# VH-VL binders against q9umr5: the designs that were tried, part 87

Target 1, 268 residues: q9umr5
Amino acid sequence: SYKPVIVVHGLFDSSYSFRHLLEYINETHPGTVVTVLDLFDGRESLRPLWEQVQGFREAVVPIMAKAPQGVHLICYSQGGLVCRALLSVMDDHNVDSFISLSSPQMGQYGDTDYLKWLFPTSMRSNLYRICYSPWGQEFSICNYWHDPHHDDLYLNASSFLALINGERDHPNATVWRKNFLRVGHLVLIGGPDDGVITPWQSSFFGFYDANETVLEMEEQLVYLRDSFGLKTLLARGAIVRCPMAGISHTAWHSNRTLYETCIEPWLS

## First folded at step 3 (VH-VL)

Design pa34 (framework fv_nofazinlimab)
Fold by ESMFold2-Fast, scan of step 3:
Structure pa34 (fold): chain C 268 residues (1-268), chain A 122 residues (1-122), chain B 112 residues (1-112)
Amino acid sequence: as target 1 above (268 residues)
Amino acid sequence: QVQLVQSGAEVKKPGSSVKVSCKASGGTFSSYAISWVRQAPGQGLEYLGYIIPIFGTANYNEKFKGRVTITADKSTSTAYMELSSLRSEDTAVYYCARVGYDSRGYEPFDYWGQGTMVTVSS
Amino acid sequence: DVVMTQSPLSLPVTLGQPASISCRSSQSLVYSDGNTYLYWFQQRPGQSPRRLIYKVSNRDSGVPDRFSGSGSGTDFTLKISRVEAEDVGVYYCMQGTYWPYTFGQGTKLEIK
């Protein structure tokens, strides 16, 4: 009786990470069909985001087709960006709740162990030299790298995030906006103790200006221009903000209080 | 100093497969990618694909998709290129080449292996 | 795929004289970051290719200053101001702006 739930994982992740989330859903919404997509697992999560979008699209089409009452998406970390693009490119999606679990919706600009593992000699201040190149854009991480000190390069070289956020023009922008606006609820989750998503407010469409001062969603040009529908969604009451302190990046899908407060209310 | 050392020459029959190795030394294997380029006798250079060893992620020139597989073993700092369904036209010298990236940026093919002659004959 | 065309294919040069090789691409090699991903390689007889020039005009470490690259958009040139005996070999241009990477057909430089 509950709508099916589709789960999209994040960077270097797999379906196993969601075992606690599945337990919580089963306890509060018994009988819910939950599909955790086993695509682009582990190292495959580094493939270009547009390639991942195509693969996840092929997987979600039959699930959505079999659920005329609608489906819910729970999309973690990098997976939240995949889901953003899915909702824009699919003319026929029937997503009710899109639950974005600590995803860098306005991009990433932070020194983390993940970046040091991938690029040991690079600091966040010089990663733009790799990411904003033809080679760099073949890495998922670079598709949403957003250096606030090189915004001109981000706007011109980002093959993914700048396009889906409407920060650079694209022939399909009007159709992408129309498709995205079909979503029932956009549930944004994140918090200051995440430790990976930098700035953490990126999960709520906030981001750094050139001085590394965070500007919130309503101050972003993307919102003010309503480039893909954020202002329209907020006006119709469809955006839910659920910040929570005390949760590290790898714990969002395994914290019971977070689930009960931010996720459970949106699973009908 | 970075050095790429490839396996020795191979003679193969049509329809078989060949696997060429490329061992990296003198740098951090995880800090660069390995590309493969071939050169048929009297011909120019042709790009096959690459692997990023730290990730295990590979990408291929569409012309060779389905026949070429590029892999890496981080523990031995070695990349491999396997080409299947060999034909006489696959006779060529196969090179591995580094794609460097660090705090200074991205630069393809700053170091090359010595080459491996693969001869396909019946 | 981007087509790279070199001219001339054969270049006989007198020792100590200048040499010039042209490379043209079927479309602009300027990437959206403002950089032009054009490269020049030298292949001496029996040896692996060696990169001489990266991003149109930058010389690799250890490459003599007599080698210089120039050009923009679709038209590029490699110049050798004073040809030396060790310069004998085949020279290739390559584009790295579009996948897959593609090479010119090569220019064979030989001493007269």
Scores: ipSAE 0.189, ipTM 0.675, lowest interface PAE 5.0, mean pLDDT 90

Design pa35 (framework fv_nofazinlimab)
Fold by ESMFold2-Fast, scan of step 3:
Structure pa35 (fold): chain C 268 residues (1-268), chain A 122 residues (1-122), chain B 112 residues (1-112)
Amino acid sequence: as target 1 above (268 residues)
Amino acid sequence: QVQLVQSGAEVKKPGSSVKVSCKASGGTFSSYAISWVRQAPGQGLEYLGYIIPIFGTANYNEKFKGRVTITADKSTSTAYMELSSLRSEDTAVYYCARVGYDSRGYEPFDYWGQGTMVTVSS
Amino acid sequence: DVVMTQSPLSLPVTLGQPASISCRSSQSLVYSDGNTYLYWFQQRPGQSPRRLIYKVSNRDSGVPDRFSGSGSGTDFTLKISRVEAEDVGVYYCMQGTRWPYTFGQGTKLEIK
C-alpha cells in the first residue's frame, strides 16, 4: 500500500550506506518497495552531474511507470542535486515526497572534514580557479562549487547548479520549473554539526553573501524571483524544513531519531 | 623549474598494451593536471585525455575510451598513460603536458614532456 | 566534436616579412564564463610543441613580442610581424572550450 521509495546516494557512496535506513523503513512501513540505485558508485560519483542525471533518469523511469499512485525519493548529499535535476527534466515524474538529506542545494564553499583528505587547505582556497574552467566542470564536485567571493565566475561557468537553480538563464527553464512544481512535498533536512556541507544552511537553500554572512532561503534572489518554484511551493505548504543538531554528514541515513522525526511522516 | 620527463621508446606487437610514464619535477604535483597528446608520423596533434591528481580522477576522449587509462602516483610525482589493444594506427609520439593554474586561472599545456615514440609493428 | 581548420597549410615567407595564420572553429569558442579558450602552439623540427598564445591574445612568458594573437567567436589569427629564421616549424591552434579538445591540422612555416 505504501508508495515505492527510490534512494539516490552521494559522493564516494554506494547502496551499502543505506542498510540502516532500509531497516527503519521496514519497521515503520512494512511492505514498502525500496530501490537503492547502484549507479555512479564510489569514484564514479565524480562524473559530471548531467551525466549522472541521465543515468539515474533511465533507472527511475520503469520504477515510476509501475507505481501509478506515485513514488518517494530519498536523496542524500550530492544525490539531492541529482534528484533536483531529475524532477526538472522529467515531464512525467510522479514523485510525491522528495526528501533531500543534507544536500548542498545552493552549493558548497569552505573547508570540510571529509574533503581535507583530498584538498590541502592552501589548495582549497583556489578551487574556483580549477572548478570554473571547462575541464573542472567535468567533475561533479565543481558542478556545485559556489564561491561567494567569485559569484560572477560561478554564474557564468557553472554548467549545472547555476542552471537548475535558475541563477543563469536557460531555454528549458520554464519547462523545468513546471516539472519541478509537480512534486507533492519538498522535505529539507540538514544541521549545524554535519561537518561537510558548508554552509550547512545550503541544505535549506540558504547561502553565503560576499561577506560570508548566511542569507536564508527567503532572502535569495532565486526564491524572490521564484526561478524554479520555491516561493510557489512554500505558499502551497509543500516545503518542510527539518533541521537537527548533533548529526555528522555520514550519519544522516543511520540515525533513528532523525528518521522518525524528519523522514517517516512523509512515506505514505 | 617544472620539467616533465617521459619513459623511453617502445616497440609493441598488435593486440598488446603499452604504458608510458611522465615524471614531473618542480612545483607541487597535485596542484596541476597532466594531459596526454599523440602525434602520428607526419600528422597533427590528437588529444587522448587527462588526469587531475587533486580529484583523483581522469577524463578520456571518447575515441579512446575503453582502451586508454591515465593514472597518477602522487608519491613519485608520476603520471601514466596505458593504451591497450594496440593497432598499427597507434604508432605515434606520445606527449605528456601540464595543465597549470595561477592568477590567470587554469591554463593547458604550459610545459611538455620530450615525447615517447611508440611503434606498433607485426 | 569541434573541427578546427587552419589556413594556409604551407606558408613560405621571406626573412623579415610578416606572416599570418588563420584558424576557424566549427562552433563558437566562447565559454559560459565569457572567456575564449583558444591557444596557439609552435613545434620546431624534432621538438615538443611549445605554447605561444593562451586565451586568444595573451603571450606566454619568453615569447617574442613579434608574435600576436587576435580574433573572436569562430575566427582567429596568429601574426608574426617580422619572421626570423628560428620561427621555422609547424603552428597549431587548439580549442579548450568543448570536450574533447581539438587541434587544427597545422601550418608549416618555411623560410624562402
Scores: ipSAE 0.046, ipTM 0.568, lowest interface PAE 6.2, mean pLDDT 88

Design pa36 (framework fv_nofazinlimab)
Fold by ESMFold2-Fast, scan of step 3:
Structure pa36 (fold): chain C 268 residues (1-268), chain A 122 residues (1-122), chain B 112 residues (1-112)
Amino acid sequence: as target 1 above (268 residues)
Amino acid sequence: QVQLVQSGAEVKKPGSSVKVSCKASGGTFSSYAISWVRQAPGQGLEYLGYIIPIFGTANYNEKFKGRVTITADKSTSTAYMELSSLRSEDTAVYYCARVGYDSRGYEPFDYWGQGTMVTVSS
Amino acid sequence: DVVMTQSPLSLPVTLGQPASISCRSSQSLVYSDGNTYLYWFQQRPGQSPRRLIYKVSNRDSGVPDRFSGSGSGTDFTLKISRVEAEDVGVYYCMQGSHWPLTFGQGTKLEIK
């Protein structure tokens, strides 16, 4: 009776992180078939995002085929970007609710312990030197690094995010937009106390301008031009915004109040 | 001061596999990448791939994808290159080389290993 | 793959005279970040390659100032102002702007 749920994890993560989420779903929607995909776990999450999209696509096709009434996606952190691309490249997906759990939808521009570990000599202002290079684009974190002070380099070098957001042209853009628009609901979750996603408003398609002032989704060129369908989805009533304070980056999948408020209502 | 020391020469039969090691000393092993480059006798240099040890994941030149595997063991500061289904044309000196990160950006091949001769013969 | 073409492939030089090696790429090496990822390496007989020049014209620490690199786009040059006996070896250019990394065929520098 309940639609199956597919869960996609984030950077340096694995299926194990979602044990509390599975418990919550079982309590509120008993009998739901939940598949937490164990692809690109741990260090493998650093592989290029287009490679991850291909792997996850192969895993979700049989699940979607067995569920003619549709499926739900819960995609955490970097996993939200994988799901964004997945919905665009699949011309036959049947996703009802796409629940984006603190994902940097407009990109990342800020230091985290993970970025310092990857590039110990780099600060956020210098990471563009590495990320916007041929070697850098072979790592997932660089695929969504979005330096607002070097927007021209981001637009030309980003092999993933600039393309999927329609910020740079691609031959498949029209088909990707059509496919993405088949989603029933886009549920955006995030908050100011995340501590990793910078700016946190990136989870809601907001981002820094050249002065590091955050502009919200409706002020973004990608929204105004409807490059991949955000304006159309909002007009259709299909975008849900669910910000919550007090939640750190690693707690989004294990907070009961967050689950009951932002996730549970969208699992049919 | 960084030094890369490779394992000794190998003689292998066609169809077998070879695994060459590259032990790093000096500096922080996890703060750089290790690339593998080969050179057939009297020929030029050919790039195989690289690994960043802290990630445990590697990227490969498409020509070798499926036959080459590059791994790293952070506890021993050692990178490995394994090449399978060996053919006579795989006879070459195999080098490991460091890719540094600093204020200048991503800088390849500032330090090289001494090379390991791999001979594929019946 | 980007093809790197060196000229000449064999370079006999009289000791104390200048030497010049050309490297041409099949496509521009100017990356989107504005950097040109072109490198020069020296390989002495029986030794591992040693990097001399990074990003077209920057000399590595310990490399004598008689070595210089220049060029832009697709055409690059390595110059030795006064060749010394220790310079005997094979010189390679390498591009890092496009995956995979590719090398020129090598130029063998010999003393006449």
Scores: ipSAE 0.084, ipTM 0.570, lowest interface PAE 5.4, mean pLDDT 88

Design pa37 (framework fv_nofazinlimab)
Fold by ESMFold2-Fast, scan of step 3:
Structure pa37 (fold): chain C 268 residues (1-268), chain A 122 residues (1-122), chain B 112 residues (1-112)
Amino acid sequence: as target 1 above (268 residues)
Amino acid sequence: QVQLVQSGAEVKKPGSSVKVSCKASGGTFSSYAISWVRQAPGQGLEYLGYIIPIFGTANYNEKFKGRVTITADKSTSTAYMELSSLRSEDTAVYYCARVGYDSRGYEPFDYWGQGTMVTVSS
Amino acid sequence: DVVMTQSPLSLPVTLGQPASISCRSSQSLVYSDGNTYLYWFQQRPGQSPRRLIYKVSNRDSGVPDRFSGSGSGTDFTLKISRVEAEDVGVYYCMQGTHYPWTFGQGTKLEIK
């Protein structure tokens, strides 16, 4: 009766993180088939995002094929970017609700413990030298590093985010836009107390300008040019924004109030 | 100073596996990656793959995927390269080499191990 | 994969004379960050390779200034201004712009 739900995890994450989410879904929508994809778990989440997209694509194809009424995606953190690319590269996806849980949709520009572990001597102001190199682009976290002080390098060197956001030309851009526009609902979730996603408004397609002033989605060039369909989706009434304060990065998938407010309504 | 010290020579039969070690000293083991490169007698250099020890994440040259496994043990600052289903064509000196990275960017192969001769003969 | 082609493959030189090695790549090695990830290595007989040059023209610490690298795009050159006996060995170019990293076939420098 309920559409199947596919869950895609984030950086250094696994299916175990979603045990509370699965309990909530089972309580409110009993009988829902929920598949949490156990691909690129833990340290393998550092693999290049295009490699992850290919692997997740192979896993979701049979699930979508068995559900002619459609499926829902719940994609957490880095997983939200994987899902963005899946919706663009798949000519035949049947996704109804794409629920993005605190994902850096316009990129990341923040000093995090994971970046310090991988690049221990780096400051966020210097990460552009590593991330926008061939070495850096072999790591998922560098695939969505978006330094607002070196936007020229981001546009030229980002092998993933700049391409899926239509910020740099790609031969498949028109097809990717057409595919993405088939989504029923784009549900964006995030908040100021996340503590990891920087700026937190990246989860809502907002981002820093060169002065580190956040410009919201409607002021972004990708929205104004409708590069991959955000303006079209908003005009269609298909974008849902659900910000919530008081939730840290690792709690988005285990907060009952957030689930009831932002996720539950979109799991038909 | 960074030094990479490899295990001793191995003689193996076709179809067997070999596991070569590379022990790092100097510098912070977690601040760089270890790559593996081989050289058949009288031939050039051929890249196999790398590992980032801090995360245990490995990446392989497609030519060797399925036969090569690269691992690391942070407690002993040692990286390992295991090659399975050995053929006579796998006879080579196997080198480990550092890939450094810092705020200036990345620097591949700035330090090399002494090499380990692996001979595959029947 | 990017193919790296060196010439000559055999380079007999007289002590004290200059030597020059060419390296050509099948694709541009200029990365989107504006850097060119081309490297030169020396391998003396019975020894491990040693990096001489990084990013086309920068000498590694401890490398004599008689070694110099130049080039752009797909065409690169390693020059030794004055060959010394200890320079005997095989020289390899390598590209780090495109994964997997690939090496030239090597140039054997010998005293004639």
Scores: ipSAE 0.275, ipTM 0.676, lowest interface PAE 4.2, mean pLDDT 90

Design pa38 (framework fv_nofazinlimab)
Fold by ESMFold2-Fast, scan of step 3:
Structure pa38 (fold): chain C 268 residues (1-268), chain A 122 residues (1-122), chain B 112 residues (1-112)
Amino acid sequence: as target 1 above (268 residues)
Amino acid sequence: QVQLVQSGAEVKKPGSSVKVSCKASGGTFSSYAISWVRQAPGQGLEYLGYIIPIFGTANYNEKFKGRVTITADKSTSTAYMELSSLRSEDTAVYYCARVGYDSRGYEPFDYWGQGTMVTVSS
Amino acid sequence: DVVMTQSPLSLPVTLGQPASISCRSSQSLVYSDGNTYLYWFQQRPGQSPRRLIYEVSNRDSGVPDRFSGSGSGTDFTLKISRVEAEDVGVYYCMQGTHWPYTFGQGTKLEIK
C-alpha cells in the first residue's frame, strides 16, 4: 500500500483547489489516503505563518501517528513554507517525500494582485516599510517578503522566514536542523512562467542579490553554512530539482504532465 | 477626512453579550484596519483586537481571545465588536480606531470613534 | 506584555510654564527595522483620545508646535513648551513595537 499524502494549500487557497491533483494520485496510486487540510482557507491564509504552523501541526500529528511507514507532504506556494517549518519544529515527523510546489523558499520580491489588495499604494520597492514593521509581520505574505535592497531589515525583522532558513540566530536552530534532516526527499518544483513567485528561482532556494541578479542555491550563505541542512541533503542525494516551463502559478496542482514528471515518482 | 461613528450606550447583565458597531465614512473603508480599545471609568486604555475589512481577517489580544469577536460588513462600511460572558469588570467605554497603512508604513489610531459606554451590572 | 510606565501621574502646571511627561517601557521599543513605534495621545475630559505624536517625535497634522516628543530605546518624553488652558486632560504613551499594543497609565495635566 502507498504512504498517505498530506496536502497544504497556499495564499487565498483552499482544499477545493486540489481536485485534479487528487484525481491524478488516485489514478496512478489507487488506495492512497490523501488528506487536503482545510485550515487557514481563503482570507485566513493571511494570518501569521507561525500561527498557521501550529494549527497545521495539530492536524498532521494524528495522520503521521497512524502511518508508521511514513507520509508524503505536497505543499503548494505559501504552504511550502508552512511545511518547511513543520519539518523543523516536529521532533517525531515521519515524512518521506516533501514536495514543494512553487513555494518561495528564499522569499518573495514581486508585485502581485494580493499585495495590491492589502496595500494599494505600495510598490515592491517600498513594501519593506510596511512588511518589516510590527504591523506587517502580522500578515503571512510579509513573513516571507524578502527585499534584496534591504537585506539587513529582512534579517532583523522577518519573524518567520529568516528564522526557519537559519539566516538569523534562534535558540532552537540546532534542533530544527536535526528534525528537518529526517526528511527522505526534498522535491523542489517551479518554473519561469509561474508569474507570481518572484524570482521564480526562490522555489529552488535561489534569490536576488542587491543588484537583482539571481544567485542559485549553492551560492547562498544558507547553503554554504548548511544552516538548516540543505548542503547535507544535497550531498546525501536527497534533493530533487524539477523545473518546468509553461506553467502559471495556479496551474501547478492541475497539470498532468507536471504531476507525472515531478510528483508521481516520489509517491511510494 | 475619515469619521468613525459608534452605536449608543448599552446596559447588560453579567453573563450576557454585547455587540458594538463602528460605521466608517469619508474614506475607503477597506483601505485600513479597525481596532478596538476599551477604557474602564477613571482608568487607562486596553487593546482588544483588530479587523482588516477587505480580507475579513481579525486578530485578538490573548487576554480576550475566546470572548471577543470582531467582524465587518463592507457593504455598510461597518465594523462590529462582540464581547460575550460579560462581567462587571467589562464596564468601560469601548472605542473603535483606525490603523492606517501606506507606502510610509503603518500609522495606528489616527482616527477614533466617539466611544460606546457599556455598563455591566445586576 | 510590554509595561509602559508614565511619570508623573498628576502634573499641576502654571499657565505659560513648560511641562514634561516621562514614559518608560519594560523592553526596547526599537523595532528590527530601526524604527521606534512610540506614540503620544491626548484625551480631553469627555472626549476620545487624539494622537499628538507618532514614532517618537513626529507631530500629527493640526498639533501645535509647542508639543514635542523625544527619546530612544526605553525612555521617552513629551514636552509642552508653554502650557495653555486647552491642554488640560490626560496624556498617554503607547507602544506599537510588541504585540499586543500597550498604553501607559496616563498623566493628568491640570492648571495650578
Scores: ipSAE 0.288, ipTM 0.667, lowest interface PAE 3.7, mean pLDDT 90

